# Designs tried in a protein design chat: VH-VL binders against q9m1h8. Part 7

Target 1, 233 residues: q9m1h8
Amino acid sequence: MEETMAEEGCCENVESTFDDGTNCISKTEDTGGIESKRFYLARTTAFEMLRDRGYEVNEAELSLTLSEFRSVFGEKPELERLRICVPLRSDPKKKILVVFMGTEPITVKSVRALHIQISNNVGLHAMILVLQSKMNHFAQKALTTFPFTVETFPIEDLLVNITKHIQQPKIEILNKEEKEQLLRKHALEDKQLPYLQEKDSFVRYYGLKKKQVVKITYSKEPVGDFVTYRCII

## First folded at step 20 (VH-VL)

Design R4
Fold by ESMFold2, fold request of step 25:
Structure R4 (fold): chain C 233 residues (1-233), chain A 120 residues (1-120), chain B 107 residues (1-107)
Amino acid sequence: as target 1 above (233 residues)
Amino acid sequence: EVQLVESGGGLVKPGGSLRLSCAASGFTFSNAWMHWVRQAPGKGLEWVGRIKSKDEGGKTDYAAPVKGRFTISRDDSKNTLYLQMNSLKTEDTAVYYCARDLDYWYFDYWGQGTLVTVSS
Amino acid sequence: SYELTQPLSVSVALGQTARITCSGDNIGSKRVHWYQQKPGQAPVLVIYDDSDKPSGIPERFSGSNSGNTATLTISRAQAGDEADYYCQVWDSSSDYVFGGGTKLTVL
């Protein structure tokens, strides 16, 4: 049942924390394996996030294994090939673009170059940048000049999908009409709903904006559903 | 550039009818709730009514003074909002503005208005 | 039905700060929006969500809302600020409600 190693070492990973008599790092060096695994995890989470936001995502992308990912993109994937461009299910003429950025610092020059590079892509209405380095204030300000919404995520925030915790509640985003009817039914005003901060990780995962309302349903095993509403601020 | 252009205003006798149009451009008209707001000469702004986006049910709502007499409709293929005004009264004399309600319940763009005069 | 009350007129000396009030029962629970209307022109949004400004609106314009009163503040008033100003809310029972308007006169 247990995996036994003879003369090759007993390590699953090339990097070791301790230097004792059972060192196997000299047998394998796989720096590309670490890089490709990070991109695989982040890209998979990005597809799940886009599906959950209402974009048309191929199920094959959601079920892609690490080995399949590596056979297509290699151990050191070319960043351009990792891009995701998928349409909204509700309006297929509208597309979102996900761009994986490199490790170099992101400057105003690089943001403007990206803008020019994607200027021919008709139908883009949103973009997500997956970052491996910090953006300075000038680069962040340059993002506001895009004719559509641009979001940023550090790649570290996409290595796990935060919505897959055990016992997570059901989340439904209300449209404007549904929000209005909620307020009328309960004789409430906009500011009287409990709040969620714009920086909340679930708010960012779903790309929610200020004044949107989410319906949160907690299922309690012995009794029944508990429903609460939160307004983004 | 967002533009809203009203047309169809004019002089009409009490009890008459008139149909206003608002041509929209520069945004996805079908996503917006569209409104009529009026202003009697020398008076303040008064909400007349609205029509919601079709995706959200397309429901219309009206201010009490115009219920049953005015009908709001939209043609998303032509990016046009309409106001059918029937059984007009002298109190309906006003400049009629169309207005866009895209975010949450305020008017970020207005047309220049069209004057409706109801007089004997 | 929900009502908003504004003073009929407000005067301000050139370069001074003007304050235009909009009163309503528990207006602090609502989001207040402000429109500027010059003679012969359509209204223009100058403040939304109590204190936010659309692009192109000078920093001199600001808004606040608490309790039963919302206030539009125009600092360093200019002759070009002379206009009618309307507050507006959405109310769960009365839908869209405008104040009566305030004529701002710059002296």
Scores: ipSAE 0.620, ipTM 0.880, lowest interface PAE 1.7, mean pLDDT 86
Fold by ESMFold2, fold request of step 25:
Structure R4 (fold): chain C 233 residues (1-233), chain A 120 residues (1-120), chain B 107 residues (1-107)
Amino acid sequence: as target 1 above (233 residues)
Amino acid sequence: EVQLVESGGGLVKPGGSLRLSCAASGFTFSNAWMHWVRQAPGKGLEWVGRIKSKDEGGKTDYAAPVKGRFTISRDDSKNTLYLQMNSLKTEDTAVYYCARDLDYWYFDYWGQGTLVTVSS
Amino acid sequence: SYELTQPLSVSVALGQTARITCSGDNIGSKRVHWYQQKPGQAPVLVIYDDSDKPSGIPERFSGSNSGNTATLTISRAQAGDEADYYCQVWDSSSDYVFGGGTKLTVL
């Protein structure tokens, strides 16, 4: 119950030492097994997504079993404890925060409260909200007031990792220099590359933005590798 | 607040040399592509050259009229962009702006410019 | 050697719509950016990627790009819009290319 005196804030090590062992005297009132399983699945997918986007993710989080998850967080997890904060591998000063929202409707008041809660976390450059309810129009507008990118995912979209059900070619995101060299090499202009829609589920999974280019390498024996390029629009 | 402040302009004789500086603040300079753009008195804007972030190889590129005479460099520890101008010609007379390329190949912030006059 | 062509000047009556063109071979395959420059001042970005606006640019500024012509449109022209306007592209062979500039006069 006591606040710590030494360190405060999010984006600490994702491994949690807490296991409060909370049990209901009347277990007939709680059906936490379904709730904890959904959070476990969504949280695991979130870690896999962050790893695939280039964030530094502890392998222990990727291999956590449902049983281990329940031992740490309980059958009815406290949402604040589920938060994920990890640094970008290429620039450790840049961190992403993943917040699991409750079942209550998300309002401007809710978004403003969240803004205040995280205001002292230095280095946040992005945030993901995992939603269990619909955001109204004003709440969606309020997300644009954050000084960094905020994405939203309904928890339903994170219960399975879509990349696990498709052949996995090698995916490389081109930086600006690599894109420029590609265009020069082939005497192409920017709008002449084949497209991927910004709303494509793979584009959203990797967090790709308009004008980025992905290099897709298919390994096909015995013929060898086949390479294609796609530009996000 | 993003700021770009050029300095080092002045009067130079043809064939001479001059080094311009651009002090940057309010953003992560080391991640940015930086450019020089010039404007002769009463004339339009002309791209001079650029230097990419070192993270992407630090390559420089120059417009044909200045290639081989001008050299762009950067010092990320001082948040400073440089333009070394050698073998100056009267047609190099211009206000020289530094500019930031944040996204894909356009300039979202510009300095106030520094005047270079090449005259005998 | 990619080139952009702009008219030298355009006049518009106060409150009316100004259109400033930027012409180039197959400019529709490129992304066009526009800058405003008032006398004695540095350029300011007003349109990027053909039609997108940076923060703080009024809705009355808009852009389009197709075929061989990009257009900057300023509706409900105000005295404060009087300035030089430059278009700019990146080209795979010529790198960064500016148009010659257009002086907009608000009457």
Scores: ipSAE 0.570, ipTM 0.860, lowest interface PAE 1.9, mean pLDDT 86
Fold by OpenDDE, fold request of step 25:
Structure R4 (fold): chain C 233 residues (1-233), chain A 120 residues (1-120), chain B 107 residues (1-107)
Amino acid sequence: as target 1 above (233 residues)
Amino acid sequence: EVQLVESGGGLVKPGGSLRLSCAASGFTFSNAWMHWVRQAPGKGLEWVGRIKSKDEGGKTDYAAPVKGRFTISRDDSKNTLYLQMNSLKTEDTAVYYCARDLDYWYFDYWGQGTLVTVSS
Amino acid sequence: SYELTQPLSVSVALGQTARITCSGDNIGSKRVHWYQQKPGQAPVLVIYDDSDKPSGIPERFSGSNSGNTATLTISRAQAGDEADYYCQVWDSSSDYVFGGGTKLTVL
């Protein structure tokens, strides 16, 4: 009668007191940090866009880090300090101005105030407005009173550079002679070319105009280069 | 304001020569393609020829009726377009207009024209 | 060679709508431009790229282009609209081509 003493192994319930340190991550909405980041991204994309449009851009502005940006402009940048004014590489007498607008509704009064503010700028041939609010129809009409072309971009459209997300084809804008030669060679009208709409993000990024023709070269290994032409409509 | 002013028109005998000028102002002349268009008395408009901008090669093209007889040139330093007309014929009698083509293949500004009369 | 055909003349009553046609093979695939010429004056561009208007051209002027026919429409015709009207295109084989012109008479 061998009494097999069943050793009751005392499984000590180690109550791991999970101290639920609910670290209240105080969502201190670092609203300032978010705002500075938005301006950094938009301004960087604006410089890239201007470079790709043939303006003279300092490489130091393209390589600026968020930390460096915040060191220069702070967590709440002054909108006037964010402005970009650069010359065209082909004609240094022609300058483009980029203006960052506030969060307030853009009115005719706002546009007129801007017009007065920039009146002393010599050699402006174009302007870009970066918008944080919707522009009403009257304010849009007031933009036509400038002696140069004014483009508008919602800031959201500049938070990401569209050219970095697309297979980076080589883009060449044909001059008038090259366009004519292309059309003659193929006995085509420009309306018969594949088209890009003026509202297309790609067209807006490069600042392409109606009736311009672009040569797009796609390099795909192992097939080689594919070339297409598109007309802006 | 854009202005084009033609000069040099007049009376010439068949086989003669004449040089027209067009003075341009109010725009960057060097960037524009410039054209000559003519209109015979009581007739329609007829394209004569063009000269492209220097940055686009400065090439010239001519309508078939004037090819080999007419020469278009430009002096960008003087904002002036020229039409040298040689071996003139009676059918060359027309008002000659200079016209600007700054966009794509249309004439947005015209001069007032100069009359060329080829008669015996 | 590419050719453009216009009617020799069109008449319109004062305040009515005039329509001037310009016909060409597949002209709808081309860009059509229109010029007004008054007696003793140089031509003036009134429509470019089928339907676009230069600055200073009245809203009464409009253009359309489809198929084999482009049309210049002048609504609410005025006595000052009496002129010759020319259509023009660029062609890859014929370069710059004008129509024969249409005399518009306002009655």
Scores: ipSAE 0.807, ipTM 0.963, lowest interface PAE 0.5, mean pLDDT 92
Fold by OpenDDE, fold request of step 25:
Structure R4 (fold): chain C 233 residues (1-233), chain A 120 residues (1-120), chain B 107 residues (1-107)
Amino acid sequence: as target 1 above (233 residues)
Amino acid sequence: EVQLVESGGGLVKPGGSLRLSCAASGFTFSNAWMHWVRQAPGKGLEWVGRIKSKDEGGKTDYAAPVKGRFTISRDDSKNTLYLQMNSLKTEDTAVYYCARDLDYWYFDYWGQGTLVTVSS
Amino acid sequence: SYELTQPLSVSVALGQTARITCSGDNIGSKRVHWYQQKPGQAPVLVIYDDSDKPSGIPERFSGSNSGNTATLTISRAQAGDEADYYCQVWDSSSDYVFGGGTKLTVL
């Protein structure tokens, strides 16, 4: 009776230590890629917006690819390097500054620090803050201490240029005379015009102000041009 | 600081002429619509006329009582508004104010005024 | 011609709320502006575009405009608020129109 000793083959469970280290690097690289892409999109839209507002913008900045952007600014751009400072075409002495803010909460202290930082900038007549965090009421109030108009944009609002997604109507901002003539011609008050709210993305993109009137021309083939006027309220 | 300073007021006989000036400072004068507003003694405010900015055509408009007698002009190089008043009447007696209309159809800054007295 | 009507006078006790009205046909569709004029002084803009305040104007001053009546409200009236108050509009046919003015007396 030969007791066949069944050799229990110790299947050494080679715990394949999947070195989870590679997955963490890929997630961090992917996060950097996402961040750089966000800044690229926002900055590009900001340049387009500034162009459309009548600022002098270099076409090279408008045509910059994501790859070129990453080559210049890296995957984790320094926010200060992303800044845009361009003159108004009609008055080169007037400059607008675009500042990209970090992910940290924007405080009164942050606003004051920015104010000090830009105090040496000559000819600033406007500023745009691109926000990655919510601004509280106190910080918003602190923006009124600047000697020029400060606009704020959530970065999300700049990831897509709203004018590219809408059938691109021709937009003309009426001057004060043109507005008056329009109202006289039709015996209207500006409050009686169709309106756009100041908070409207279109209004904000073009930097339109309360009481301004815009002429909007829609070209529809074969029907021709349709013109409408809207007052900012 | 925005400042408007009227001058040239005084005593004049009926049928006479007078020229008022308003010196502007503290803002881009050339971009502003400028107005004259008057106030007769113990009475309310009365719009006299305006001149638009040159970039918007520089046109003038006048209130009916002064139309054809008064002329508004501006010298943007001197930041000065003018009111030429001809064929003056006793009812033209008033303090004349220079006022700025930079926004839409209101007067955000006023001068201290200059008194014009039309009397025999 | 477009016309604006104001009461000749309004009285308010110290610390109370004064209301000065400006009436005009469909004035609610217009933008109403208000000026304060103290004795011997030039007018000062206190309200523009119905309810907006220039810098330096106290929060006690407020404006409203609806229907045929615009109202300047002065809360917590002070002795220094004693003045003449004028409403003003722009009209497509009449250009710049002032109300007749209201004398506010603080008692």
Scores: ipSAE 0.772, ipTM 0.952, lowest interface PAE 0.6, mean pLDDT 91

Design R4
Fold by ESMFold2, look of step 20:
Structure R4 (fold): chain C 233 residues (1-233), chain A 120 residues (1-120), chain B 107 residues (1-107)
Amino acid sequence: as target 1 above (233 residues)
Amino acid sequence: EVQLVESGGGLVKPGGSLRLSCAASGFTFSNAWMHWVRQAPGKGLEWVGRIKSKDEGGKTDYAAPVKGRFTISRDDSKNTLYLQMNSLKTEDTAVYYCARDLDYWYFDYWGQGTLVTVSS
Amino acid sequence: SYELTQPLSVSVALGQTARITCSGDNIGSKRVHWYQQKPGQAPVLVIYDDSDKPSGIPERFSGSNSGNTATLTISRAQAGDEADYYCQVWDSSSDYVFGGGTKLTVL
């Protein structure tokens, strides 16, 4: 593969420059046009999601147009070239990897192969798999053997960025200490906060985990903000 | 693999001082809240105090019987938790355990403990 | 201050089901954790968040929590289950609270 997961990791060798030459395959209509558009949309949403989670994301990746994407990656992009590896702003030694999976079934063998492929990636603390096929129970269980958090997203869930709707509430994630102080302040116990399901699209977008608390601020002009708290279940 | 190893226990006279250490390995120590829990001979478990992770303010909290006499600190560069015990009383006699609190408010790993005996 | 009450001892015949209770005011609003301690050894987590099990804990260990009572259930009790068992919660006013402990004897 062109990206080999060297000892220092893929973030140090990321190329964001695009070729401006003529690409004949971009001028012919075939099945690749639909495929490249899906990858473009999903990849753009992934960059926006990573930025919103606090990762260092180059603005060029966020502003990339479909035609620019096709000039760099073609109508049938090589999946390994689509990978995203970016450091966390608060701790640049911690990196997240986004891997675009193919259409073949995802099995325990597929997961183990991926594990071996990335075993030398230094500083990787999280991974996101963008799926185009079903993952069986054994493959899902195998993901828990990774030494870091692994999330999965069907590519269909990344074709639109759900945070771009008008009147979206502000979401703030409380750390463990902030949750504790919230409960003390209101004389509440752990289970007495209203719940928000793990499957909720906003929960998944921000990568929230069970027992975390989110502060949700609804802006109601002119009367001001309304604040509520929800615990992930 | 996660390991917690306490040391520094021993015999001390009432009014004396003693410093306990807990050496941690096998996990990112700086992410964890760390606790001391004690058990008097033949008695139950009693929470002594904690120190939060530095990212969350590093605050210490103590149970009422030890407040003002015990001080918890941590050295993240050495993966070590400390308990400074001053003005010791005979009722402080116990096995002292080091415990890890990574998730919301329970102890997933414990050390083997170190015995502190306070007697004349 | 918040308090948890456990029976001092519980006996169970080999192969039968043991139930160890942990009582507290509105304990059902809290998450209950359970520790096993064998003589001369450190406590070991066996149940967290009322009913969840760490890796390596047998399926015959289970937990429940509702109202004013949480229960640790040990099905098909074995001689090796003989130990002291402690419940623990976090409470918004009292922080970390342990029950007094229950000695389980397997006959």
Scores: ipSAE 0.653, ipTM 0.892, lowest interface PAE 1.4, mean pLDDT 86
Fold by OpenDDE, look of step 20:
Structure R4 (fold): chain C 233 residues (1-233), chain A 120 residues (1-120), chain B 107 residues (1-107)
Amino acid sequence: as target 1 above (233 residues)
Amino acid sequence: EVQLVESGGGLVKPGGSLRLSCAASGFTFSNAWMHWVRQAPGKGLEWVGRIKSKDEGGKTDYAAPVKGRFTISRDDSKNTLYLQMNSLKTEDTAVYYCARDLDYWYFDYWGQGTLVTVSS
Amino acid sequence: SYELTQPLSVSVALGQTARITCSGDNIGSKRVHWYQQKPGQAPVLVIYDDSDKPSGIPERFSGSNSGNTATLTISRAQAGDEADYYCQVWDSSSDYVFGGGTKLTVL
């Protein structure tokens, strides 16, 4: 009766020290320091996002340190000064505006006031609202009255750039021709492709639209590159 | 406002040639895929062919019935689409529409069409 | 070649709901688009991507697509809805394909 000692394989808990670069913003009462840091992170991520979307971004804005940011904007930045307005590289006549909203609830009145304020901006084809508060349904509906697409981001979604995570796949957006060639090659419909939802963080970061197809390249050593295609739904 | 205006239709003999034009306005023409669609009298719609945008290679595709006889081209500087029709047949008699494909594989705007009649 | 089949005609009483079908092999996997054409006029896009509506199209127009059949639904039919309706798809082998068209008569 050989008692086969079941070797309890020590599952070494590889504590993946996710170096959560979430520097614990120490709860020190310096509310101004925390606020300025949040805006710095969000604004930096917004510039990176706009760059990755094909907008013309000044490299100086991408390399700005927190100290430099505070020197320019102070510890309590004026929201209007934080605004970003940059042209599309492919069409300099098209500009995108990034607006940082306050901590107050966003109402229809707030949206209308913003609409009036930006009405004189020529060449706006898109806007991003960075939110610090919840937007009610009526305010969301009021965003549809703008003559261009308005995207909303909670500021928390911009505190970290999702594309800077070490294991992020390379994402390439196919143009219409490339999409068509892909579908023809495989005798597929775009609905038959694996999908990404519009609410997906990558989809939102890159500003991907419904029916766009992305090429996703995963690099895994030693296996090499794995390529997949996904359609936005 | 988006506008597409076809011209160049008329009466032609079998074996003849005709060139249609479509003047586009109200949008960035260079970014659009442009199409010709035809409709024979009392019949349905039939796709004739397309030309892609220049930034996407400017390739042309044609329906089987017109392949080798028809040529689609564009002049983005003039916001104009063309359809060169050679070796015309009686079966080519139709209203020819210019149509825009700005998104994926549908026609969001159409011209009023131009009539081509091929008759002996 | 890929083919789309539509009924030749559909009749609807004023204020009732009209349904126009477009049949094709596994059409549910495709995106279906619908055009309205009134006599002597150019086609007008009324539905794209199965169910989406262009600006200016009444809410009473709707589209669905599943299995082998796409459907254009026109609720509360009006006299002005009398027209020919065409479904259209893109196919990897046949390019742009139209249905044969359906004449809608409002009674």
Scores: ipSAE 0.771, ipTM 0.947, lowest interface PAE 0.6, mean pLDDT 91
Fold by OpenDDE, look of step 22:
Structure R4 (fold): chain C 233 residues (1-233), chain A 120 residues (1-120), chain B 107 residues (1-107)
Amino acid sequence: as target 1 above (233 residues)
Amino acid sequence: EVQLVESGGGLVKPGGSLRLSCAASGFTFSNAWMHWVRQAPGKGLEWVGRIKSKDEGGKTDYAAPVKGRFTISRDDSKNTLYLQMNSLKTEDTAVYYCARDLDYWYFDYWGQGTLVTVSS
Amino acid sequence: SYELTQPLSVSVALGQTARITCSGDNIGSKRVHWYQQKPGQAPVLVIYDDSDKPSGIPERFSGSNSGNTATLTISRAQAGDEADYYCQVWDSSSDYVFGGGTKLTVL
């Protein structure tokens, strides 16, 4: 009947009243500075993306520094001033519009308002919406009422250009003839090619569509170039 | 609205020649691959041939039965597709349709067709 | 040459489901397209890329493709669905290939 005395170790609650009046200078995080930086990054990536998609982009927009951006647009940019409208290099009559949306929920009403606002833009064949908020199903459906393709990008997806982080393989989009020649040469169906999903960040960046085939060339020194083909599904 | 309107069909003797036309509207004709498809009376559909877009080389391909006798051409300035048929045979008797291939290897729009009858 | 085989005819009762098959060697690896042709009319695309529908095609029309058989399914068959149906593929050796067509009769 050995009474093992459980030593109740008195954990002394040292109430160290550190009265240190360190004024938490709530660094008012210059929320404006963070916002302007986000728009700068997203807008820059958007221009890079548009360039890579074959649009005519001014090199001055690609080389713009954050400081210059803030000088032009301020710390709290007006969203309308951030808009990008550039022509396609192959067809200058076709223009793409990039619209930066606010932090407010995107509704059918907001989409309709945008539609009215851009109705006077002649030659629009595509639009990109940069989103800072979630789009509901009804607003998504309202995007189908535009007479051209509308793509949506969360702003977070544009803060970093995905093509800069990867040893940049050379990417070539095959036209229909080149695709057909490829398939004939190898006696393949396009479904038998390795695939990329439409939701893939790479596919979205380049604006690739279902059934398109891309040639990807990887340069590996000293082994040489490795070429692969992928079909978008 | 996309429209394709065939013309030039008619009666011709064996060994004769005929030229069909297809007038296109409602789309950028120059970007489309255009096809001829035929259907003999009471028979199925038979691909005749195609012409690719000019930007993709404008090449033509033909089905074996018409190869060397038929020629497909296009005038993008007139939005018109042509089928020149030479050395016509009785077996060439069919309704000839023009069809659009804007995407990949299917026909999304068809004309109403024009009848070609080859008879002695 | 690549060949597509369809049944000559299929009958369906009004409001029932019709299934039209298209058979070809490894057709599941290809993209199958379907056309409807009513008497005296031009063909109309009803299914492309195995299962996709053009605008204006009723939801009653659906397509599937696997193995050696593609299938056009017409649910809740209507009298207006009576037509000839053709499957079509592209083949690297044979170019554009049509099936022989299937006459659908609605009873």
Scores: ipSAE 0.759, ipTM 0.945, lowest interface PAE 0.6, mean pLDDT 91
Fold by ESMFold2, fold request of step 25:
Structure R4 (fold): chain C 233 residues (1-233), chain A 120 residues (1-120), chain B 107 residues (1-107)
Amino acid sequence: as target 1 above (233 residues)
Amino acid sequence: EVQLVESGGGLVKPGGSLRLSCAASGFTFSNAWMHWVRQAPGKGLEWVGRIKSKDEGGKTDYAAPVKGRFTISRDDSKNTLYLQMNSLKTEDTAVYYCARDLDYWYFDYWGQGTLVTVSS
Amino acid sequence: SYELTQPLSVSVALGQTARITCSGDNIGSKRVHWYQQKPGQAPVLVIYDDSDKPSGIPERFSGSNSGNTATLTISRAQAGDEADYYCQVWDSSSDYVFGGGTKLTVL
């Protein structure tokens, strides 16, 4: 749907906030302009996602325009400069790192190089890899050797922020105590809650894990809120 | 490597008191719910009680046979779980295990246990 | 309160398949966990959430849960599998409940 807009869209894509300066004249060799726009969109979405997960994100990064991005990083940005490292608001000693990967297939050698680079980065408790290529089986297994959770996102999944959908539901994550109280109050067992799939884009946006419960509130003007609880599977 | 090491077990007379400790390492202790589980000689496993993480209120819950006599506490700065046992009965004779409940309501790591013997 | 029932003992010939049951009212609505305990040792988690295995647990250990019965299955039984096995659930009314344990003997 509208969250999957293409960069080389038709000239009639006038309402898109992510289509800056595209014309109908094709530039078949304009890899720099397309590349920088894709990184800009993905990086902006990553900052918004980190803010929504409770990380301390500078407002300047959230309001950065494409032209400002290009003036800082260029038309063919150096991937290492695109990295994001921000602290958790609730515990500033805990940080998350976002790494933008290149177009080459990601190998065990690539993952080991990252492991060495971050070994001195004190306080990392999570990492996100933004992918432009496939990871082979050994590279995927190597990610499990990190002492913290590593998530992967294809860059295409970050070109549009899905939470900017006009019918944004309110998402509240229950902690373990709140989940237990919910089940006790209703005399329910864990498996008796409705499910949300782990692959769901909202689940992945908030970094939710299996068995967590979310309270989802859908706002309706005439009647009021519709509340449901979902367990991640 | 996750480790849980109990200490403080021993021989005590009925009506007496004893305090057990469980030293934790290899994980973020403050995020976990911590439990005591006991096993009488030659018998099965019996849940004793738990203490929740401080971020979730630090609430304790106890099995009926020990409620009012046992008190569970934690010191997150020392990564240590405690069990204060008062008004001990011969039925409390058991190996006491410290157990971690990090995920949802099962015990992924256990200590080696410490023996408490309540006898005249 | 909620109770779990296990057979007192199960015997299996070396290399054969052992099945240990854990029975409870509507146990299929709960997540069942299994622990192995050798004499003089602490319990070790071998199955959680009915059928999931911790790292380091052999493929020959598996679990299932439906209706009123959960089952721990050990294929190609080895002498080292001889132990007591306990099932456990969380119950909204009774909290943490263990089965009575099953002694597995490998002949």
Scores: ipSAE 0.608, ipTM 0.880, lowest interface PAE 1.6, mean pLDDT 86

